# VH-VL binders against q9umr5: the designs that were tried, part 71

Target 1, 268 residues: q9umr5
Amino acid sequence: SYKPVIVVHGLFDSSYSFRHLLEYINETHPGTVVTVLDLFDGRESLRPLWEQVQGFREAVVPIMAKAPQGVHLICYSQGGLVCRALLSVMDDHNVDSFISLSSPQMGQYGDTDYLKWLFPTSMRSNLYRICYSPWGQEFSICNYWHDPHHDDLYLNASSFLALINGERDHPNATVWRKNFLRVGHLVLIGGPDDGVITPWQSSFFGFYDANETVLEMEEQLVYLRDSFGLKTLLARGAIVRCPMAGISHTAWHSNRTLYETCIEPWLS
Below, E stands for the ipSAE of ESMFold2; O stands for the ipSAE of OpenDDE; V2 stands for 0.75 times the mean of E and O plus 0.25 times the DockQ between their complexes.

## First folded at step 3 (VH-VL)

Design ga8 (framework fv_mavrilimumab; at its last look DockQ between E and O 0.75; V2 from the best seeds 0.00; counts 0 for: pae E 2.2 > 2)
Fold by OpenDDE, look of step 4:
Structure ga8 (fold): chain C 268 residues (1-268), chain A 123 residues (1-123), chain B 111 residues (1-111)
Amino acid sequence: as target 1 above (268 residues)
Amino acid sequence: QVQLVQSGAEVKKPGASVKVSCKVSGYTLTELSIHWVRQAPGKGLEWMGGFDPEDGETVYAQRFQGRVTMTEDTSTDTAYMELSSLRSEDTAVYYCATQYYDILTGRYPFDYWGQGTMVTVSS
Amino acid sequence: QSVLTQPPSVSGAPGQRVTISCTGSSSNIYAGYDVSWYQQLPGTAPKLLIYGNSNRPSGVPDRFSGSKSGTSASLAITGLQAEDEADYYCQSYDSSLSGWVFGGGTKLTVL
């Protein structure tokens, strides 16, 4: 039998959005138990990410307990960060494949429709004033806002991304790294035509430097310092990078070609 | 605020076709996703098909594939459902309904319904 | 037979609490798809009562509530009133059918 698949959604997402993915999995892996977790849906997805991590942890624990052979995680957009944090705090998870589906793994710094909706009078260049405040950090989007021009504020005020990245020292950094390294494979999916994840390379742990030049994963301090295990995973051959062009942000979970190429191989 | 007004009752012979209309007001048809649901006398609701705003296409229930056609005239804000090869089992009240994406909840609710069109199929 | 299973009838006295269950399968409710509920008064079109498992549209009293767990969803009505006598339908999406599905309906009688 196939290992159970757990799906974690993104911002303002619905289970209906994953209807194609569920169909694809059922067709190619009949009998697979797929669970789209119905937590923090809609506007509730704006709640602090650590709160979400706790909620999702409570939901996945019983699923994992019933699947001693392991489970797969498919985590979309913001959900990819939730899942990474989840795997960092869980010392007993049994995740074989962690599939990060167009997630801002290295953070977000771009004007999007979501930002316009939440902050209609703010541009990305000024969002640091809101996001790096105690009030701003009560919103999930601000938990992974990564302003390359205000790195000091990011490192000191980010209550989520800077911590799971090990960019700010904290007493759990070593344990979180150990926990995350329990994953069998880290599958990173994204592409240049996403239109939301900015830069799109963030899905592959690439990001802007102070001049807004995009650097790749291997050039990032978190990699070089192996702060949460990226360097170790890569050395193990446990990181899979699957870039694909021509896919918009809202289509990553509904594209058949993408599924067959980037997702299906890791659901066995 | 959204109103759906359907065409009048129909009586058809077996093998014939019926075309029901649904006129939208309050909002334009381009702003709404129209679905069709029928209900046989004394029976439950059955989804027939509708426009999927995410896929940008009309989707039909498998049971009606090849026999139902849903179209829209945006110039008159009118949606149509045509069912062919009618059978006695197709006797039912046919409803049009709207579905929309609510960004605050991330859901797709069916919020407004037409008054229904009774279609009777008899020899 | 309906893809979603509901009890054919429930009853309660005014002021009481009643619940209507909706049982699905691995391709709909259990898969994580949301459940909606509709109220249909005699001779009228269905009215949206609950969507997204527990959300109420404007105008729906808070004595109506929805929940979902596992393969089942539930509609709860507190402070039952005579006007609540109607048919109630649950709805969800089914991935195996690639379409929306309804329960068989439940007739609620107010005693």
Scores: ipSAE 0.377, ipTM 0.775, lowest interface PAE 1.5, mean pLDDT 93
Fold by ESMFold2, look of step 4:
Parts: C-alpha cells; sequence; structure tokens
Structure ga8 (fold): chain C 268 residues (1-268), chain A 123 residues (1-123), chain B 111 residues (1-111)
C-alpha cells in the first residue's frame, strides 16, 4: 500500500551506509519497497554530475514504470542535487515526495577532507581557480562549488549548479521548471551541526552573499524570479522545512529521531 | 597481509559454554570489523553476529540473541565469541571473518577468514 | 529455507560455461545491497571470489564473473576447470532481519 522509495546516496557512499534508514522504513511502513541505487559508489561519485544524472535516470525509469501511483525520493548530500536535476529533466517522472537530506542545494563553500585529498594544496578561498576551469568541472565537487567572492566566474563556468538553479539563461528553462513543479512535496532537511555542508543553510536554499552573510531562500534571486519553481511550490504549501540540530553529516540517515520527525510523515 | 588464527577444537557437553578466540595480525581491531559465521556439518554458512563500529556495539543474529556474546581485546588484537547453553545442534565449525569498508570502491565484503574452530557438542 | 535461494548443485564439463543463481527479495538484493560470492573447497574456510556484485579480488581468474538484476544475482564460470569443483555461496545484507544472509550453497561438480 505504500509508494516505493528510491534512495540516492552521496559522495564516497555505498548502499550499505543507508541500512539503518531502510530498517526504519521497514519498521514503520511494512511492505514498502525501498531501493538504494547502487551506482557511482566510492570514487565513482567524483564523476561529472550530468553523467551521474544520466545513470540514475536509467535506473529509476523501470522502478517508476512499475509504480504508476508514484514514488518517493530520499536523496542525501550530493545525491540531492542529482535528484533535483532528475526532477527537471524527466518530463514523465511520478515523484510525490522529494526528500533532500542535508544536500548543498545552493552550493558548497567549505573545506572538506575529500577536497583536501583531491586538491591537497588548496583551501576554499583559492579553489575557484581549479573548479572554475574546464578541467575542474570534470569533478562532481566542482559542479556545485559556489564561491560567493567570485560569482562572475561561477556563473560563467558552472556546468551544473548554475543551470539547474536557473542562474544562467538556457533553452530548457521553461520545460525544466514545468517538470520540477510536478513534484508533490519538497522536504528540506539539514542542520547547524552538520559539519560539512557550508553554509549548512544551503540545504534550505540559503547561501552566502559577498560578505558571507547567509541570505535565506526567500531572499535569493532564484526564488524571487521563480526560476525553477521554488516560489510557486512555497505558495502552494509544497515546501517543508525540517531543520534539526545535533546531527553530523554522516548521521542523517542513521538517526531515528530525525527519521521519525522529518522523513516518516512523507512516506505515504 | 591480514591473518586470522583461531583457537583449537573443543568438545563440550550439552548445557555448557564455549569461548572461541580469533587473533588478528597485519591489521588492528580498530581498523576492521570482526564477524562470526558458523557451519554445521554438511550445511551452509550462517551469520551469528559482528561488531558495528558506527554504534560501538555488536549486532547479533536473532536466533542467537541471549546465548552469544562477542568481545574484543584491542591490547592483544583478539576477538572472542562465547556461546552458552550448548545443544547438539550447535555442533559446527565456527569462523571469524573480517569486514573492511573500502571507501575508494564503496564495497564491504567479508574478505579474510580464520581457519575455523570445530565445536562438538556431545553427551 | 535460506533467505537467498541457490540451486543445491550444478555440473559442467571442462571448458564449459556454468551459472549459479542467487535469488533474494526486496529486503536484500532488490534493496540495493551488494552481492558477494565465496568459494569453499572441501575442508577449508570460504574464500572471497566476487564482491560488489561483479568485482574480482586480485588473484581470482577472470573466467569468474558476477552480475545482479532485480531480486537475483548470478555467478558465471567460463572455461570450467577441475579446480573449480567446490561449494559456492552468495551473500547480502537484509534490512528486515537487520543482518547478513548467505545462500544455502551450490555444489559445483566438474565432470
Amino acid sequence: as target 1 above (268 residues)
Amino acid sequence: QVQLVQSGAEVKKPGASVKVSCKVSGYTLTELSIHWVRQAPGKGLEWMGGFDPEDGETVYAQRFQGRVTMTEDTSTDTAYMELSSLRSEDTAVYYCATQYYDILTGRYPFDYWGQGTMVTVSS
Amino acid sequence: QSVLTQPPSVSGAPGQRVTISCTGSSSNIYAGYDVSWYQQLPGTAPKLLIYGNSNRPSGVPDRFSGSKSGTSASLAITGLQAEDEADYYCQSYDSSLSGWVFGGGTKLTVL
């Protein structure tokens, strides 16, 4: 009786990392078919995000076809950007709840262990020199790097985030907005103690201005211009914000209180 | 090279307990998860439980809950499995195995196994 | 019987191709958990043969291959050799049992 749930993992992840989340769903919604898409695991999660979107699209099609009443998406970290792109490029998706689990939806401007491993001589203040190059855009992390001090370079160089946010004009903008707006609910989850997503408000479509002051979603140009449908979704009551303190980046899918509060109500 | 060396064979009476050891070399217990798997004569493999480093606790298979205890001594890199209230059906070879999460591949197999410890339960 | 179902036996002639199936459910293989395969020679401990559905560890011949689709997985062995005579087990994680599960095993006989 419950809609199938599709889970899309993040950077350097595997399906096993989500075992607690799947167990919670089995306990509270018995009989629900839950699938973690076992693609782009480990270092393959560094491939360009458009390649990942294509691969995940191919994987979700048969699941959606077998569930004409709809599916839910739970998408973690980098996976939340993959899922948002899926909702834009698929003209026949049947997603009811899109649950974005601590995803850098407005981008990332923070040092991480993975960035140090990939670019050992770089810090967040100088990564724009790498990420806003054709070579840098071959890495998934750079596809959503958003340096608030080099916004002109971001707008020109981004092959992914600036497009799915509607921050650059492109011929698909009207169709992508129409497709995205077919989602039933957008559930935004994140919190101040995440430790990786920077600013953590990126999970709620907030982001830095040039002075590193966080502007909330309703103050962002992409919201005000309704470039991909955020203002429309909010106006029809389809956006749910569920912030929770005390959860580190790797614990979002293994915290029962977070699941019960922010995820469970949306798994009809 | 990882190596797991288990304690020797044991013969026990019904109702007794057995404690099998598994000495790890080539890695430390802080780097690996140890699982226990048994195999009755002529039968298949059966997972008994293993350490979950995320929770800092051991997860036991339901059928062994209440009869099995799995512990580790990090000073000697030795894991232990103790099974109590033995029955003739517990006659089996008991294996320890490592699980290593490889972040580069995202894979998590049981990659190294001990030689096995035969436990015979007879009256 | 076992949560993961394997045929109890399979046989083939030298040089032939054989497959061993492993059928699970929505709480294990279909949930997206990896399938691993183990080879067990008589009187020895199991040895990892395939992990992550299709990956071979170093030292495993390339005539062993694995795949996963839906609720099922397969181990294929091409160019069958006498040394391949063994028991073969599949393995996955199961969210309804909150634990690891093995198939019942398949005895491969080389004729």
Scores: ipSAE 0.601, ipTM 0.846, lowest interface PAE 2.2, mean pLDDT 91
Fold by ESMFold2-Fast, scan of step 3:
Structure ga8 (fold): chain C 268 residues (1-268), chain A 123 residues (1-123), chain B 111 residues (1-111)
Amino acid sequence: as target 1 above (268 residues)
Amino acid sequence: QVQLVQSGAEVKKPGASVKVSCKVSGYTLTELSIHWVRQAPGKGLEWMGGFDPEDGETVYAQRFQGRVTMTEDTSTDTAYMELSSLRSEDTAVYYCATQYYDILTGRYPFDYWGQGTMVTVSS
Amino acid sequence: QSVLTQPPSVSGAPGQRVTISCTGSSSNIYAGYDVSWYQQLPGTAPKLLIYGNSNRPSGVPDRFSGSKSGTSASLAITGLQAEDEADYYCQSYDSSLSGWVFGGGTKLTVL
């Protein structure tokens, strides 16, 4: 009997987008109950991330309560940040594997079609003016916008990512860290050909410095301070890194080789 | 306004094949995915197959795999469904329907339907 | 039999509320796939009535509404009218069949 799998989608997604992922799971782990959370679909994925965390939390509580052996999370793109916050705010989660599928864990700094749809006249170099305003922080994509040339503004204005990463102080930081550390495995997936997540190493907690040189997870202050438990998880052997080239952003949930290599081994 | 106009009723012998057409107006075929659904007299709706735009290929329901072929002619905005090795159980009204990606909701509804083509298989 | 279960018939009087259920399983509705509803008036093609669980297309009156919870979805019709007599079908995607599935249909009779 396999643990239930909960899937949290990304920007402009819906459950149908994950049909191939569910088919792969059914083929390799028949009988697995997989639920894609059918919340914040389409345009609603632009709602503030803390609002999404509250809604997804209400949806996962009964699923986790019915699975005493634990559950797995597969969280795609923006959904990986939702799952990061879920694991921190829930005192009683029983997540075994948290599979983060090409999620901007340290933030996003790239021109994408999604960004152009929402802010058609803005370039990445100028988006900080909108995103780091109170109005901009009402949009999910701005909640994880991380301009490496205006890190002081990011640290002061980010209402979500800077707080959940422990880059700015929060009264709940200690309990969030304790809760996150309950996870069995943190499986990080991403790759250089994604084309959306910028830098792609953000999926592995790497990010740009002020010169746009990528510093990997172990060089991040967040890791060195162990702000929410990354250093502790790595020491425990609980972090898995699974990079794969040749996969575009919308193909992570529909590539069979990716599934067999990076996801399948962590579904028990 | 999107309109789907299907070819006229057909009467076929067992073992024959039938090819139903569906002409699209108000949109181009390149903007829409066409699906085929049948309904036996007095019975419910049964999905046969359709184009999956994310995969870039046509997918068929398992029970029709090997007997059905769905094609499109973009120059005439006409979709076709051919069903071979006809049996009396294939007597049904055959519908084409458009599937549209609604970005506002992230959904893929079957939003417009043809009038239906009655195919009768009798000896 | 269909993988989505609907009652074969339901009835109500003008002005009343009726609800039509659509019950699925872990491979479709519970897996998170959304539910659409189609109305088929006698002698006509099906018409999209509700999509994405609860969204109404342009031209569909607001007395038609949809909802989804767990393994089931429901279509609610308030202020029932004689012209609502029709067959109603739910639809979702099924991962075990790798395809779209319809419920068996519900005949609504307005008494």
Scores: ipSAE 0.730, ipTM 0.877, lowest interface PAE 1.6, mean pLDDT 92
ESMFold2 (binder alone), look of step 4: mean pLDDT 88; pTM 0.923

Design ga9 (framework fv_mavrilimumab)
Fold by ESMFold2-Fast, scan of step 3:
Structure ga9 (fold): chain C 268 residues (1-268), chain A 123 residues (1-123), chain B 111 residues (1-111)
Amino acid sequence: as target 1 above (268 residues)
Amino acid sequence: QVQLVQSGAEVKKPGASVKVSCKVSGYTLTELSIHWVRQAPGKGLEWMGGFDPEDGETVYAQRFQGRVTMTEDTSTDTAYMELSSLRSEDTAVYYCATQYYDILTGRYPFDYWGQGTMVTVSS
Amino acid sequence: QSVLTQPPSVSGAPGQRVTISCTGSSSNIGARYDVSWYQQLPGTAPKLLIYGNSNRPSGVPDRFSGSKSGTSASLAITGLQAEDEADYYCQSYDSSLSGWVFGGGTKLTVL
C-alpha cells in the first residue's frame, strides 16, 4: 500500500548512514519497500555528478517500473543534486515526493573539512581557480561550487549545476524542464545550524549575491525565468519548505522530530 | 590517540546485575558512538548494542532487549553497560568500541576497542 | 547461530596466500552494507583490519586486503607471517535485525 522509497546518499556517504531513517519509516509506514542506493559510496562520491546520475538512473529504472502508483525519493546533501538531474533526464519517472535533505540546490560557497581534505591549502576565496578548471570539474564537489564573486566563471565552467539550473543554455533544457515538472511534490529541508551547506538557504534555492547577501528563491533569476519549473511548481502548491534549527549536517537523516515534521507527511 | 579504558573484572552470582564502564580519552563522547560487544570464552564476537550521543538513540540487540541498559556520562567521557538477571551463559569478556565516521571513505568502522572486562557468572 | 558464516579454521605456510570467506544474506552484505574485518591475537582485544569492504586503517600492511561480491566478502592475506596467527572476524550491518552482526570467526594457523 505505501509507495516505495528510494534513498540517495551524499558526499562520502553510504547506505549505513540511513539506518535510523529506515527505522523511522518502518515504524510509521510498516511494509514500505525502502531501497538505499549503495552506489558511488565514500570516495566514489567524488566522481563527476553526471557519471553518478547515469549510475543511479540505471538503478532506479526497474524500481520505478515495478511501482505504477509512483515512488518517493529521499535525497541527502549532494544526493539532492543527483536527484534533481535524475528527474530532469528521465522521460518516464513517476516520482511523487522528492524530499531534499539539506542539499546545496543553488550551490556551495563555504570552507568544509571535505574541501580541506581534497584541497588542503585552498580557501573558499581561491577555490574557483581549481574547481572551474577541466580537472576540477572531474570532482563532484566542484560540479556545484558556486563562487558568487566569480559568477562569470561559474556560468562558463560548471559542467553540472549551471546546466541543471538553466543558468547556462543546454540543448535539452526544454525536455529537462518538462520531465522535472512531473514531480508531485518538491519537499525542501534545511536549517541554519547545518554547519556544512553554505549558505544554508541554498537548500531552499536561496544564494549569495556578489556582496554575500542571501537572496531567496523568489529573487533568483532562475525562478523568475522559470528556467526548470520552480515558479510553476510553487504556483501549483507543489513546493514544501521545512526549515529546522538545531540540526547539524550529519543529523538530517537521524533526527526523529525532523522525520515526523518534514518527511513523514510526504510518504504515502 | 583515542584510548578506551574499561573497569576491572567482576564475579557475580546468577540473578545479579553487573555494570561495566568504559572511559574514553583523546576524544569526547559527544563526537562518537560507543558500542558494546561480548565474547564468551573460546567463542566469537557478539554485538550487544550501541549508544549514539549525537541523536541520543541507544539500540540494543534483540537477544539483550529488556536485560541491558547502555548509558553515557559526557561530563566524564565514560560509557556504561549494565546487564541484569545474569546467567551462567553471560560469562564473557565485554568490550566497548568506538564507532566514528571516516570522511575519506564514508564508512563507520569500530575503530578503537577497550581492553575488555571479564565478567564471570558462577553459582 | 552466526548471521554471517565463516569457515572455523584456515591454515597456510609462511609466504603463502590465504583467503577467509564471509557469507551473508540479502538483509546484510546482499543489501550492500559494507564489511569490516577484525584481527584478534590471543589474549587481546579485536583490532580493526579492514573497513568499508576494502579500506585499510593506517598501520595495517597492504598484504591484508578485502573484497565483496554479491552476498559474500573475503579477506585475503598474502606473504603470510607467523604473527598473523589469530582469529579473524567479519562484520556488517543487518537491516532485518536493525543491528550489527559478526561472523563466527576463523582461526588462522601459520604452519
Scores: ipSAE 0.005, ipTM 0.503, lowest interface PAE 11.1, mean pLDDT 88

Design gb1 (framework fv_mavrilimumab; at its last look DockQ between E and O 0.01; V2 from the best seeds 0.00; counts 0 for: pae O 11.8 > 2, placed apart)
Fold by ESMFold2, look of step 4:
Structure gb1 (fold): chain C 268 residues (1-268), chain A 123 residues (1-123), chain B 111 residues (1-111)
Amino acid sequence: as target 1 above (268 residues)
Amino acid sequence: QVQLVQSGAEVKKPGASVKVSCKVSGYTLTELSIHWVRQAPGKGLEWMGGFDPEDGETVYAQRFQGRVTMTEDTSTDTAYMELSSLRSEDTAVYYCATSYYDFLSGRYAFDYWGQGTMVTVSS
Amino acid sequence: QSVLTQPPSVSGAPGQRVTISCTGSSSNIGAGYDVSWYQQLPGTAPKLLIYGNSNRPSGVPDRFSGSKSGTSASLAITGLQAEDEADYYCQSYDSSLSGWVFGGGTKLTVL
């Protein structure tokens, strides 16, 4: 039989947006219980990510309890950051595959429609002034805003991303790393035609240096220091990278070829 | 305010076709997603098909696939549902309804309904 | 039979609380798809009452409330009034059918 699948959505999503993904799973893995967590929908997806992590944690506990052999996570866009934080804060999770579907894992440094809606006159070069304030950190987008030109502000002000990346001292770092390392596989999905995630390599733990040159995962300090376990996972053979061109940000969960190539093999 | 006004009642013989219209006012048809729902006398609601806003295509309920066609004329802001090979069990009130995305809640709603069109199939 | 199961009827006296259940499966409500509720007065088109499990459109009194848990949903009506006498339908999406589905309807009688 197949492990249950839990789906965590991104900004301004609904469960209906994932209907094609659920239909693909039903076709290839009949009998699989798939749940899209319908929390923090619409405007509520802008709430601080730690609030979202707490709410999603409460929702996954009963699902995991009913499946002692394990579950899979499919986590889209902002939802991939929620899921990585879940894996860090839950010492009793039983996640086998964590499938990160075009998520800004190392942060975002690009304009989005949601940023324009919230901050109509802002652009990526000046958004650090808003996001790296206590007020800005009340918005989820700012919780993973990563301005490569203001690294000192990022490290001091980030209430979420700098913590879950282990870029900033905090009392739970050792426990979070231990918990994250319980995952069976980390499946990283993304591609150059996404159009929203900036740089798109953030979905693979790559990111800009100060010159906006993309450094890949293995060149990142958090990898080299093994801050939250990436180096250990890679050495264990637990990281799978599945890049795919030609897919826009909103199409990752509705493309059959992507599903069959990058997702389906990990839904044991 | 959105208003959906449907064509009048029809009486048809078995084997014929019927085409029900749904005129949109207050918005243009390109701003709305139209669904069709029917209700046999004394029975419940049954979804027949509608426009899928994310895919940009019409989806038909399996029961009606091959017998139903849903089209739109944007120049007159009128949606149409045509049901062919009519049977007596197709006697029902046919409703058009619209859906929209509530951005604040992140949820879809079927908010506006036409008045219904009675289609009677008898010999 | 309908994909979503509702009791055929419920009743209550004015001022009482009434609940109407809507039972689905893992391919609809249990998959995380939203539940909407519609009120249909005799001889009229359905009217949206609840969407997104618990959201009320403008103009719907707060004595109508909705909830969802597991594979089931519930519509609650408090402070029951005579004008609440109507048919009530739940609705969700079903991934096995690739389409929208309705409950069989519940006739509410106000005694």
Scores: ipSAE 0.495, ipTM 0.800, lowest interface PAE 3.0, mean pLDDT 90
Fold by OpenDDE, look of step 4:
Structure gb1 (fold): chain C 268 residues (1-268), chain A 123 residues (1-123), chain B 111 residues (1-111)
Amino acid sequence: as target 1 above (268 residues)
Amino acid sequence: QVQLVQSGAEVKKPGASVKVSCKVSGYTLTELSIHWVRQAPGKGLEWMGGFDPEDGETVYAQRFQGRVTMTEDTSTDTAYMELSSLRSEDTAVYYCATSYYDFLSGRYAFDYWGQGTMVTVSS
Amino acid sequence: QSVLTQPPSVSGAPGQRVTISCTGSSSNIGAGYDVSWYQQLPGTAPKLLIYGNSNRPSGVPDRFSGSKSGTSASLAITGLQAEDEADYYCQSYDSSLSGWVFGGGTKLTVL
């Protein structure tokens, strides 16, 4: 039988958004038990990411316990960060494939439609005053806001991304790295036509430097220092990068070609 | 967490100017949006102005336009409010405050306040 | 005189429920702008009590609650305690003034 698949949604999503993905999995892997976790839907997805991590942890533990052979995670957009944190804090997870589906793994810094909706008159250059404020980190979006022009503020104020990246020292960094390294495969999916993840290379742990030049994963300090295990995973051949053009952000979970090329191979 | 410490009481003559300071700690000034609110003796609260992230600049209440200037010194984590052409009606306790931004409505609440600075204008 | 209208005073006995109203207009509360509430104890600076119509900051007891409907908002205090005796102010944003506005304040007396 196929390993169970657990799906974690993104910002403002619901289980209905994954109806096509469920169909694809059922067709290609009949009998697969797929669970789309119905937690923190809609505006509740704005709650602090650590709170979400705790909620999702409580939901996945029973599923993992019933699947001693292992499970697969498909985590979309913001959900990809939730899942990475989840795997970092769980010392007994049994995740085979961690599929990060167009997730801002290295953070977000852009004037996207989502951002414009939340901040209709705000520019991304000013959002550091909000996101790194005392109350800003109470919102999920600010938990992975990564302003390349205010690195010191990011490192000191980010209560989520900077921690799971090991960019700020904390007592659990070594243990989290060990836990995350339990993953069988890290499958990174994204593309240049996403339109939301900014820069789109963030889905592959690429990001802006101080001049807003995009650097790749291997140029990032988190990789060079192996702060949470990226360098180790790459050395193991455990990182899969699957870029695809022509896919908008809201279509990653509903594109058949994308599924067959980037997702299906890792569900067996 | 956040602390705002304001300068001491001031006594001014009509027509003079006053400059009140507000030093922030716990967080840096660059991490905060500072607003100013005053309260005349026995009266209610009145918003004077402050930094608006949506506008990306300091905005002033219409009543004080041309008479108030709000500035920041990030090197010392200190915000300033200067009010010129003082009148007896400007006698009040002046507060600095930080703002909480509501992502859904795009508006603020003032979550931390200084202890207040009494400014007395009398001939 | 104030853009937002509050009753000048309310009173209640310990353990009772009291409500403070805040009436705005189409250019502020009625325009969909959120309402915040502040508590000001005698001789002290205001303290944020409610933000975003009904949200409580950390440290604020759940016996404080806020609501908004139409052009008005309301602060409710259940299980009234002696320490609740204070002035209470509502706040919102006014599009016609392009700025934040406060109510006139309500003095709450605990009998």
Scores: ipSAE 0.000, ipTM 0.492, lowest interface PAE 11.8, mean pLDDT 91
Fold by ESMFold2-Fast, scan of step 3:
Structure gb1 (fold): chain C 268 residues (1-268), chain A 123 residues (1-123), chain B 111 residues (1-111)
Amino acid sequence: as target 1 above (268 residues)
Amino acid sequence: QVQLVQSGAEVKKPGASVKVSCKVSGYTLTELSIHWVRQAPGKGLEWMGGFDPEDGETVYAQRFQGRVTMTEDTSTDTAYMELSSLRSEDTAVYYCATSYYDFLSGRYAFDYWGQGTMVTVSS
Amino acid sequence: QSVLTQPPSVSGAPGQRVTISCTGSSSNIGAGYDVSWYQQLPGTAPKLLIYGNSNRPSGVPDRFSGSKSGTSASLAITGLQAEDEADYYCQSYDSSLSGWVFGGGTKLTVL
């Protein structure tokens, strides 16, 4: 009787990383069909996000078609942005709960071990030179790089995040908003001890202003303009915020207390 | 480059314990995750347990829980598997194997195997 | 019982193609976990042949290939050679058992 669950992984990740999450789901909701999408693993997670969206779209279509009662999405880290775009580009999705697990929904502006692997001599202050080039936009991590000190460049050069957030106009924006608004629940999870997502409030649609002061979701132009439906979802009672301290970036999918508090209640 | 060398064959009586060793060369033990797999004569492979680096702990298969202990001596780069309360059905070849995460492909595999240790349980 | 089901045996003539299936369920292959394949020659330890559904380690000939679809995986061997006579095992992770699982094994005979 439980709706199927589709899991979308993050940067340099694979299905095995979610073994604890699947164990928890099996314990609390036995019989749930859970599928971790085994695409764009490891180095392939660096492919442009629109390419990943297309591939994941092809994988989710047959799962959604077989579940007329609906499905749930659990989308981790970078995967949360893939799921944002999926919900916008699919005019026939039947997602009930979209559970965003520590995803940089307003972008990333921080040094991480992943960035140092890809750009070992770069600092966050000068990554805009690489990321906002045509070459840089061929890497997924640059698709959601959001430098608050170079917002003009971000708006002009971002091929992904600025478009799905409605920060730059797109011909499909009205359709994308309509599609996204079909979601039953938007469950936002994240916390101050993540250590990778910077600012951590990006997981809750908060982000830095030009002085690196975090403005929460309700102060964002994206929310105020209702560009893709956040204000409408909040008014509908469809947004759930579940912050938790003490959880590092790679532990969101393997912490039992987090699962029981933030995820389990939304898996009908 | 990685090589796993296991201890020699053992013959034990029912109720005894056996401790099989696996010496690692080519890498230090701290860089590898060691798993243990057994194979009864003419039968298939059965996973017994191994170190999970994400959990920072050794995980045992439910069937062996309470009877198996897997330890490591990092000073000698040697892993051990001790199985207690031996029964005739524990007669098998016991293998150690490394677990590898291929960062570039995002995949896991048991990439190197020891030669195996035959443990015979007879009265 | 084996959690992953393989045919007990397959056979083929030199130069031919054979396929070995590995059938799982929603708790393992169906959940999205990768499949690895191992070759075991008589009297020897298993050797990694395929990992991550379709990747070959260095030194494995390209006539060995792997694929995965739904709850099942397949190992294909083209241009069969006498040296390919061996037992072949698939492996995946199983969420309900919280551990690694192997198929029952398939004996390949080259006629």
Scores: ipSAE 0.574, ipTM 0.828, lowest interface PAE 2.4, mean pLDDT 91
ESMFold2 (binder alone), look of step 4: mean pLDDT 89; pTM 0.921

